# Ledger of designs, part 13: VHH binders against q9c0h5r722to879

Target 1, 158 residues: q9c0h5r722to879
Amino acid sequence: WSSESIKKPMIVTSDRHVKKEACELFKLIQMYMGDRRAKADPLHVALEVATKGWSVQGLRDELYIQLCRQTTENFRLESLARGWELMAICLAFFPPTPKFHSYLEGYIYRHMDPVNDTKGVAISTYAKYCYHKLQKAALTGAKKGLKKPNVEEIRHAK

## First folded at step 6 (VHH)

Design p41 (framework vhh_7sr4_2)
Fold by ESMFold2-Fast, scan of step 6:
Structure p41 (fold): chain B 158 residues (1-158), chain A 120 residues (1-120)
Amino acid sequence: as target 1 above (158 residues)
Amino acid sequence: EVKLVESGGGLVQPGGSLRLSCAASGFTFSSYAMGWYRQTPGKQRDLVAVIYSGGRTYYGDSVKGRFTISRDNTKNTVYLQMNSLKPEDTAVYYCARLPEESDWGAFDIWGQGTQVTVSS
């Protein structure tokens, strides 16, 4: 977990557009989680995050690694819960790349054990839901292509 | 011309073993990740195992420790060794060519499937 902004993507890339979008994405993630002052309500911030990941395919793995970072050793309960919610929302619209799939699946799986639960946040419940969404997103993306994010779907994905 | 042909399915008793094969043609096999999926009646396809071009593997939770995916780049073939089979493993098993890392949503080739039935 971090309260600071990032100056570089967590995944090394030579694409200048992806570098810039990764830094902007991190600010939006912090806004959704309540760790940064937001201009918009959380639902619209989530829509921006999901739309960036959907639109910029090179950003998808970066998005998920940033969420993994922000849900690791996060002792601010509201922020932690929002981080897992945002992961579930994003997984409703797009999976990570095939290479990153096993890493993300392992991260989520590791949190399915109730020993990860903390006061006020049932991490294991979020992790089980995210695990289901990850498998569904990978399969749907492979077969039917990916549906563009919208506000109503985000409400349903939570 | 790109084609995947599965073989090795059949009927086995619980605790039995089967080896599935998938013969690939029409592309540079060694450059692609290959996977096995399964579909139970009335459900979506479930990812069973993946083997990347470098030999790294991934397994779904339900099969980890029982199934082994392998490949032979000289023969353009991917294999799924299934041990300690359970009734829950009953499904049609599909071989699939996985896209390059940036295009997960572009699965462009699947085999015809091979039926595996685990019953006494």
Scores: ipSAE 0.000, ipTM 0.132, lowest interface PAE 16.1, mean pLDDT 77

Design p42 (framework vhh_7sr4_2)
Fold by ESMFold2-Fast, scan of step 6:
Structure p42 (fold): chain B 158 residues (1-158), chain A 120 residues (1-120)
Amino acid sequence: as target 1 above (158 residues)
Amino acid sequence: EVKLVESGGGLVQPGGSLRLSCAASGFTFSSYAMGWYRQTPGKQRDLVAYIYSGGRTYYGDSVKGRFTISRDNTKNTVYLQMNSLKPEDTAVYYCARLPEESDWGAFDIWGQGTQVTVSS
């Protein structure tokens, strides 16, 4: 977990555009989670995050790794819950690449045991929901027809 | 050289069960993820289920809780156990080998297919 800005992506890349987008993405994630002041409402921030990941395929793994970081050792209960919500929202629109699927699947699976729940946040419930969405996103991608993020779908995804 | 041969399809009444088998040859079966797709006339192929080399499984929402994918590496065979069949499950079912390193959800080798018809 980090309250600071990032200066470079968590995944090494030589692409200047991807580096810039990854840093902007991290600020949006912090805004959604309540760890950074936002000019827009949370629904609008979530739409921006989902749209960046959908539009820039090279950001998808970076996005999920940033969410894993922000949900690891996060002692701010509202922020922790929001991080899992944002993961579920993003998984409604796109999966990570095949190379990172196993990593993300393992990360989510490890949190499905209720023994890992914190007071006030049922992490296991969020993790089970994210696990289901991850599998669905992988199946949807097999049809090669991922739909663009929109406000109504985000509202239903939570 | 690489070949997938499906069997086990047929006509069943709603609520019935069928077990599909896919016999693989010409490659190191235990090293590949395997899956089942289905196709209804006039529509694209839909992914039903897949199983990774390590045994992890994935299912389409429409079949979760009713279908079970499994594999037997000693027999080079992947199976699809279909329970509580519905008329909507009527399709040609295809076995496929997954290229784990390429496009996610894309299949690189296909079988000939086996017809499943659910009708009273």
Scores: ipSAE 0.000, ipTM 0.106, lowest interface PAE 18.0, mean pLDDT 76

Design p43 (framework vhh_5c3l_4)
Fold by ESMFold2-Fast, scan of step 6:
Structure p43 (fold): chain B 158 residues (1-158), chain A 121 residues (1-121)
Amino acid sequence: as target 1 above (158 residues)
Amino acid sequence: QVQLQESGGGLVQPGGSLRLSCAASGFTFSSYAMSWVRQAPGKGLEVVSVIYSSGGRTYYADSVKGRFTISRDNAKNTLYLQMNSLKPEDTAVYYCARLPEESDWGAFDIRGPGTQVTVSS
């Protein structure tokens, strides 16, 4: 977990467009999680995050690793819950690449045990939901049947 | 908590020298690779230099190789950047950054607020 900005992607790429988008994406993730001041409402911020990942295919793995970082050793209750919520939202619209699938699956699986729960955040419940969405997104993504993000779907995704 | 604080920036003439310092606190400084990154006006971030945890291995961007020297004092939790033969294109905000992984120099988890370096006549 970090409250600071990143200036280059967590997954190295030579694509300048992807590098720029990855840094902006991290700020949006912090805004959604309440760790950075946002000018837009949370649903609109989540829509922008999901839309960037959906439209810029090279950002999808980067997005998921940024969410994994922001949900690791995060001591802020509301921020931690929002991070898991944002992961669930993104998984409603696109999967990670097949190469990254095993990493993300393992990360989510480790959090499905109730011992990870805190007083105000049922991490195991979020993780179970994200696990189910990951498997479904991987299946539908393989068929290229994923929908473009929209506000109503984001509300439904939780 | 975990903090990085840069100092030593300022206005300098072309061909001049500056030494930047970064004071680290709240973590085991000697266990992390550290970097200097900069952002010129209207441009993205550039990794200028990296130094491994022991100080035994360093990296420099081609733009600064032969002119800049990175070093660290693990006993004082301090990172340094000696900048010689400064050019107008070196004008930027310089940030001290911590690397969680030595093999990925673009992925840092903590950075300082930065110090402004202006090279101008």
Scores: ipSAE 0.000, ipTM 0.064, lowest interface PAE 23.6, mean pLDDT 76

Design p44 (framework vhh_sonelokimab_d1)
Fold by ESMFold2-Fast, scan of step 6:
Structure p44 (fold): chain B 158 residues (1-158), chain A 121 residues (1-121)
Amino acid sequence: as target 1 above (158 residues)
Amino acid sequence: DVQLVESGGGLVQPGGSLRLSCAASGFTFSSYAVYWFRQAPGKEREFIGVIYSSGGRTYYAVSEKGRFTISRDNSKNTLYLQMNSLRPEDTAVYYCARLPEESDWGAFDIWGQGTLVTVSS
């Protein structure tokens, strides 16, 4: 977990556009989680995060690794819960690449044990939900293609 | 020479067990997620489950959880499907498929020819 900005993506890339978008994405994630002052309401911040991941395929793995970072050793309960919620929202619209799927699946799986629960946040419950969403997103993307995020679907995804 | 070949299908009585194998050749098996599907007569191909390249993680379709187990032996380039408590509705041709981890989801580039499992009598 970090309250600071990032200067470079967590996943190495030579694409300058992807590098810039990754840094902006991290700020949006912090805004949704309450760790940075937001200019928009939470639903619209989530929509912007989901839209960036949907429209910039090269950002999808970066988005998920940033969420993993922000849900690791996060002692602010409200922020921690929002981070898992945002992961579930994003998984409603797009999976990570097949290459990154195993890493993200492993991360989520490790948190499904109730020993990860803290007072006030049932991490294992969020993780089980995200695990289901991850597998469904991968299969849905394969069969139907991915549709553009919208506010109404975000309300249902969280 | 890149191929997947299923084997182990046959006739089994309700309540019985069967283990299917899928032998991979011509590629680095350990680098791929591999899937089991089945197709019953007159039905669409149905997802059974997947085992990922790293850590042997698995994910199953809800209807098959607890009865079916997927495993792999990378040293033998072989994928397995252990099927327990078989029911007549499990009668289908069973297929394995490979998904390159760098490709788009659903871009299965290699499919086996299938092995018939009949659960009857």
Scores: ipSAE 0.000, ipTM 0.198, lowest interface PAE 12.8, mean pLDDT 79

Design p45 (framework vhh_7qbe_3)
Fold by ESMFold2-Fast, scan of step 6:
Structure p45 (fold): chain B 158 residues (1-158), chain A 118 residues (1-118)
Amino acid sequence: as target 1 above (158 residues)
Amino acid sequence: QLQLVESGGGLVQAGGSLRLSCTASGFTYAMYWFRQGPGKEREFVAVIYSSGGRTYYADSVKGRFTISRDNAKNTLYLQMNSLKSEDTAVYYCARLPEESDWGAFDIWGKGTRVTVSS
């Protein structure tokens, strides 16, 4: 977990555009989670996050690793719950790459045990939901059909 | 760059069984079986994501087909039981390479034909 901005992507890339988008993406994730001031409502912040990942394929793994970081050792319960919600929202629209799939699957799987639950946040319930959505997203990607994110689907994805 | 060769297809009677094989080199995070029936679009059949038996199946084959992988032999299998006429198709194995879009499959060769007669 971090409250600071990042200056470099968590996944090494030579693409300057992807580097810049990754840093902006991190700010949007913090805004959705309530860890950074936002001028837009949470629903529209989530839409922007999902749209960036959908439109910029090179950002998808970076997006998921940033969410893993922000849900690791995060002691702010509302922020932690929002981080898992945002992961579920993004998984409704696109999977990570095959290379990153096993890492993300393992990360989510480790949180499915109720021992990970804190008072007020059922992390294991979020993790089980995200696990199911991750597998479904990969299957949908395999069928070549990925829907562009929209606000109505985001409202019901969390 | 990677060639996948499917084998094991043939003519079988409804209710019969058949095992398809696909030989692949190199490590991948997901291996797929797809099929294309006469006059139909290519459709998803099954996927295996990593060693340890984590698998997903199309509803039409769930409970009848089993996907498996032998990492020592770099071979992907599809065990098909209780075959139906609707299973008649050319079956393709597909590899998703590392750092690739899920839609960018490596589907190699001409597949292996399965014909199920009534």
Scores: ipSAE 0.000, ipTM 0.241, lowest interface PAE 11.1, mean pLDDT 76

Design q01 (framework vhh_lunsekimig_d3)
Fold by ESMFold2-Fast, scan of step 6:
Structure q01 (fold): chain B 158 residues (1-158), chain A 120 residues (1-120)
Amino acid sequence: as target 1 above (158 residues)
Amino acid sequence: EVQLVESGGGVVQPGGSLRLSCAASGFTFSSYALYWYRQAAGIERELIAVIYEGGRTYYVDSVKGRFTISRDNSENTMYLQMNSLRAEDTGLYYCARFPEYTDWGAFDIWGQGTLVTVSS
């Protein structure tokens, strides 16, 4: 976990547009989690995060790795819960690439044990939900097109 | 080669103590969270303790206050100090490392396991 901005994407890319979008995406994630001053309400920040990942395919793995970073060693309970909520929201709309799937699956799996639960945040419950959403998103992406994110779907995905 | 090797298992009387070691090679040890799992006969493998790269730790309730996880980044080794051992602590103890954001292409790495038997 970090409260600072990033200057480079966590996943190496030579695409200038992807690099810029990755840095902007990290700020939006921090805003949703309450670790950075928000420019909009949380629901609309989540919509912007989901829309960026949906529209810029090259950002999807970067988005999930950023969420993994922000949910690791995060001792601010409200921020931690928001990070897992945002992962569930994004998994409702798009999976990571097949290459990144195993990493994300392993990350989520190791948090499914109740030993990860803290007072006030049931991390294992979030992780089980995210695990289910990840498998469903991978099947949906392989078998049919992915729908553009909207406010009602985001409310439902929580 | 990327690997984890456990040691320190053995037979101990109830109320006794053991210290397990997990020696790591082939990766940047200090950059990873490290895990202790155990598997008893007739039950699935369960997480018992975690130590994150920043040094923060978590324990399952059944071992909290009895077990202490620690790491020595200079020696590339993780430890599990087990005190006040009970018969129900008997099992194979595994150390594990999962892929991290700086090494997302890596796979889960598991040790071979070390047997801990608590019996009178």
Scores: ipSAE 0.000, ipTM 0.153, lowest interface PAE 14.2, mean pLDDT 77

Design q02 (framework vhh_lunsekimig_d3)
Fold by ESMFold2-Fast, scan of step 6:
Structure q02 (fold): chain B 158 residues (1-158), chain A 120 residues (1-120)
Amino acid sequence: as target 1 above (158 residues)
Amino acid sequence: EVQLVESGGGVVQPGGSLRLSCAASGFTFSSYALYWYRQAAGIERELIAVIYSGGSTNYVDSVKGRFTISRDNSENTMYLQMNSLRAEDTGLYYCARFPEYTDWGAFDIWGQGTLVTVSS
């Protein structure tokens, strides 16, 4: 977890546009989690995060890795809960690439044990929900393609 | 004016104790969770302790059992009691308040920092 800006993506890329988008995405994630001043209400911040991942396929794995970082060693209770919530929201709209599916699946699976629960945050409950959403998103994307994010579905994805 | 001001830093021998204070003004102190961070030279700022509005606390593993966070809502002050200090505890200590999710228009507030030096 970090309260600072990132200067480069967590996944190495030679594309300068993707590098800039990854850094802006990290700021949006911090805004949703309450670790950085928000420019808009939480639903619209979440919509911008989900829309970036949906529209820029090359950012999807970066998005999930950034969320994994922000939910690791995060002792700010509300921020931790918001990070898992944002992961669930994004998984309602798109999976990671097949290459990164196993990594994200393993990360989420490790948090499904109640031993991971901190006081006031039921991490295991969030992780079980995210695990289910990950499997569903991968199946849906393979068969029907992915639906564009919208505010109402974000509201219901929590 | 919304602000946080730290005090209580100093030089102490290994195994010694210090008590840090964080005085808050300009917001409803009792409604917010409050945080202690530290930063050693060349190291990113690390969250070490939190106290929630309801009085619950959490600590990073490296300070559990040695540090105690507390608050006095009547004095708008948060404290960090540091016992069994180690050389690795040397650094600048900051208190912080972040906006709650429902208060997206509020800002993160940081203190100026107070220096803790643990020397042999």
Scores: ipSAE 0.000, ipTM 0.189, lowest interface PAE 13.9, mean pLDDT 79

Design q03 (framework vhh_lunsekimig_d3)
Fold by ESMFold2-Fast, scan of step 6:
Structure q03 (fold): chain B 158 residues (1-158), chain A 120 residues (1-120)
Amino acid sequence: as target 1 above (158 residues)
Amino acid sequence: EVQLVESGGGVVQPGGSLRLSCAASGFTFSSYALYWYRQAAGIERELIASIYSGGRTYYVDSVEGRFTISRDNSENTMYLQMNSLRAEDTGLYYCARFPEYTDWGAFDIWGQGTLVTVSS
């Protein structure tokens, strides 16, 4: 976990547009999690995060790795809960690439044990929900086109 | 060669203590969270404790207050101090390292296991 901005994507890329979007995405994730001041309400911040990942295909793995970073060693309980919530929201609209799927699956799986629960945050419950969403997203993305994010779907994905 | 090697298992009386060690090689130890799992006969492997790179620890309820996980980054070693051992603590104990966000392409690494027998 970090409260600072990033200057480079976590996943190396030669695409200038993806580099720029990755840095903006990290700020939006921090805004949703309450770790950075936001002008927009959380619902619309989540919509922007989901829309960026949906529309910029090369950003999807970067988005998930940023969420993994922000949910690792995060001792702010409200931020930690929102990070898992945002992961569930994004998984409602798009999976990571097949190459990244195994990493993200393993990350989520090891958090499904109640030993991960802190006082006030049931991480295992969030992780179980995200695991289910990940498997569903992977199947849907392989068989069908992905649906564009919208406010109502995000409200129900929380 | 990326590997984890457990040691310190043995036979102990109920109420006794054991200290398990997990020696790591082939990766930047200080950058990774490390985990202790155990497996009893006829039961699937379960996570019992974890320690993050920053030193924060987590325990499953059945071992909380009895077991203490720690790490020594200078020696590339993780420990599990097991106190007030019970018959139900009997099993194979494994240490594990999983890919982290900075190394998402890395593989899961498991030790060979060390046997702990609590017998009266």
Scores: ipSAE 0.006, ipTM 0.276, lowest interface PAE 9.8, mean pLDDT 80

Design q04 (framework vhh_lunsekimig_d3)
Fold by ESMFold2-Fast, scan of step 6:
Structure q04 (fold): chain B 158 residues (1-158), chain A 120 residues (1-120)
Amino acid sequence: as target 1 above (158 residues)
Amino acid sequence: EVQLVESGGGVVQPGGSLRLSCAASGFTFSSYALYWYRQAAGIERELIAVIYSGGDTYYVDSVKGRFTISRDNSENTMYLQMNSLRAEDTGLYYCARFPEYTDWGAFDIWGQGTLVTVSS
């Protein structure tokens, strides 16, 4: 977990546009989680995060690793809960690449044990939902194109 | 108005004590977890303690056993009792409240900060 900005992506990439978008994406994730001042309501911040991941395929793995970082050793309960909610929202619209799937699946699986629960956040419950959404997104994305994120779908994605 | 206002900062010698207060207004105080952060000059703001709406607490290791966080829901005020103060505790102390997911129009609230100086 980090309250600061990042200077470069967590995943190595040679694409300058992806590098810049990854840094902007991290700020949006912090805004949604309440760790950075936001200029829009959480629903619209989530929509921007989901739309960036959907539209820029090269950002999808970066987005998920940033969420994994922000949900690791995060002692701000409201932030932690929102990080898991944002992961569930993004998984409703797109999976990570096949190369990253096993890593993300393992990360989520490790959190499905109730021993991960804190007094304010049922992490295991969020992880179970994310696990099911991940498998569904991977299967759907392999068969058909993924539909563009919209506010109504985000409202139902939790 | 929706705000958090800190008070109680000051100058104390090592081993001394201070009690910080965080007065809240404009929201349902009892429904939120509340946070104490501190920031030393040139260093990022760090979490010190949390008190949850149900009364449970969390402390970072550096202050555990020396600091006590508490809340008075009838007065809409959160406190931080700081004992056995060290030079390393010097900094600006902020209280904070973060929005719930369903609070679409709500943002994080930060106090203005109160300065704690521990020196001879």
Scores: ipSAE 0.000, ipTM 0.115, lowest interface PAE 15.7, mean pLDDT 76

Design q05 (framework vhh_lunsekimig_d3)
Fold by ESMFold2-Fast, scan of step 6:
Structure q05 (fold): chain B 158 residues (1-158), chain A 120 residues (1-120)
Amino acid sequence: as target 1 above (158 residues)
Amino acid sequence: EVQLVESGGGVVQPGGSLRLSCAASGFTFSSYALYWYRQAAGIERELIAVIYSGGRTYYVDSVKGRFTISRDNSENTMYLQMNSLRAEDTGLYYCARFPEFTDWGAFDIWGQGTLVTVSS
């Protein structure tokens, strides 16, 4: 976990547009989690995150790795819960690439143990939900991009 | 090359103590969270303790207050101090490192396991 901005993507890319989008994406993730000031309400911020991942296929793995970072060693209860909510929201609309799938699956799986639960945040419950969403998203991979993110689906995904 | 090697297992009487060590090689130890898992015969491996790169720790309820996880980044070694051992603590103890977001393409690394037997 970090409260600072990033200067470059966590996944290496030579595309300048993707680099810029990855840095803006990180700010939106911090805004949703409450670690950065936001003018927009959380649902609108979540919609922007989901829409970027849906519309820019090259950002999908970057988006998930940024969420993994922000849910690792995060001891702010509200921020931690919001990070897992945002992961569940994104998994409702698009999977990671098959190459990244095994890493994300393993990350989520190891958080399914109740030892990860903190006072006020049932991480294991969030992780179980995310695990199911990941498997569903992977199965519907041929249809990725057909379902645009919208506010109503985001409300029901968290 | 990239590996974790456990040591310190053995046979101990109920109420006794053991200190397990997990020696790491081939990677930047200080950058990773490290895990202790336990496996009894015929039972799936269960997570028992975690120590994060920043030093924060987590324990399952069955070992909380009896086991202490620690790390020495200068020696690339993680420890599990096990006190007040019970018969149900018997099993193979594994240390593990999972891929971090900075090397998400890497594989999880498991030690070979060290046997702990608690018997009277």
Scores: ipSAE 0.005, ipTM 0.238, lowest interface PAE 11.3, mean pLDDT 79

Design q06 (framework vhh_lunsekimig_d3)
Fold by ESMFold2-Fast, scan of step 6:
Structure q06 (fold): chain B 158 residues (1-158), chain A 120 residues (1-120)
Amino acid sequence: as target 1 above (158 residues)
Amino acid sequence: EVQLVESGGGVVQPGGSLRLSCAASGFTFSSYALYWYRQAAGIERELIAVIYSGGRTYYVDSVKGRFTISRDNSENTMYLQMNSLRAEDTGLYYCARFPELTDWGAFDIWGQGTLVTVSS
């Protein structure tokens, strides 16, 4: 976890547009989690995060690795819970690439054990939900195609 | 060869102590978080402790205050000091390493397990 901005993506890329979008994405994630001041309400911040990942396929793995970073060693309970909530929201709309799927699956699986629960945050419950959403998103993306994010579905993805 | 090898298991009386070791080879040990899992007969493998590359630790409630996880980066070894052992601590103890953010394309590594028996 970090309270600072990033100057480059966590996944190495030579694409200038992807680099810029990755840095903007990180700020939005911090805004949703309450670690950075936001001008919009959380629901619309989540919509922007989900829309960027849905629209820019090259950002999907970067988005998930940024969420993994922000949910690792995060001792701000509200921020931690919001990070897991945002992961569940994003997984409702798109999976990571097949190459990143194994890493994300393993990350989520490790957090399904109650040892990860902190006072006030049931991380294992969030992780179980995210695990289910990841498997469904991967299956849906392979077979049916992915729906564009909208405010109503984000409310139900929480 | 990337591998983890556990040792130090044995038979002890309730209230006794054991120190488990996990020797690592084939990767940059200091860069990875390392995990202790255990598995009792008829029960799924469960996480009991983790030590991150920076030295921070986490424990499951049932072992908190009794077990201490530590690492020696110079010897590529992780330890689990187990005190005040109880019958329910009986099981196979495994160490594990998972892919990190800088190595997300790697696979997870598991040791062979070391048996801990706490008998009356």
Scores: ipSAE 0.005, ipTM 0.241, lowest interface PAE 11.0, mean pLDDT 80

Design q07 (framework vhh_lunsekimig_d3)
Fold by ESMFold2-Fast, scan of step 6:
Structure q07 (fold): chain B 158 residues (1-158), chain A 120 residues (1-120)
Amino acid sequence: as target 1 above (158 residues)
Amino acid sequence: EVQLVESGGGVVQPGGSLRLSCAASGFTFSSYALYWYRQAAGIERELIAVIYSGGRTYYVDSVKGRFTISRDNSENTMYLQMNSLRAEDTGLYYCARFPEYTDWSAFDIWGQGTLVTVSS
């Protein structure tokens, strides 16, 4: 976890558009999690995050690795819960690439153990839900994504 | 090249103590969380303790207050101090390292296991 901005994507890319979008995406993730001031409400911030990942296919693995970073050693319980919510939301619309799938699957699987639970945040419950969503998304949405993000689906994806 | 090797297992009486070591090689030890798993006869492997790169630790309820996980980054070694051992602590103890977001393409690495027997 970090409260700072990033200057470059976490996953190396030669695409200038993806580089710029990755840095903006990180700010949106921090806004949703409450770690950065936001003007928009959380629902619309989540819509922006999901829409970027759905529309910019090259950004999907970057989005998931940024969420893994922001949920690793995150001691702000409200922010941690929001990070797992955002992962569940994104997994409702698109999977990571097959190359990144094994890492994300392992990351989520390890968090399914109740040892990860803290008073106030049931990380294992979020992780179990995300694990189920990941398997479903990977089966049907590898290249195109499952469906275009919208406000109604985001309300139900939590 | 990338390897984890456990040691320190043995036979002890109930109430006794053992210290397990997990020696790491071939990767930047200080950058990874490290895990202790246990496998009892006829039971699936379970996570018992974790130590993160920043030093934070987590334990399953059954070992809280009895076991202490620690790491020495200068020696590339992780430890599990086991006190007040019970018959149900008997099993093979494995150390493990998984990919971090900083090296997401890394392999899962497991040690060969070290046997702990708590005699009745």
Scores: ipSAE 0.385, ipTM 0.730, lowest interface PAE 2.5, mean pLDDT 86

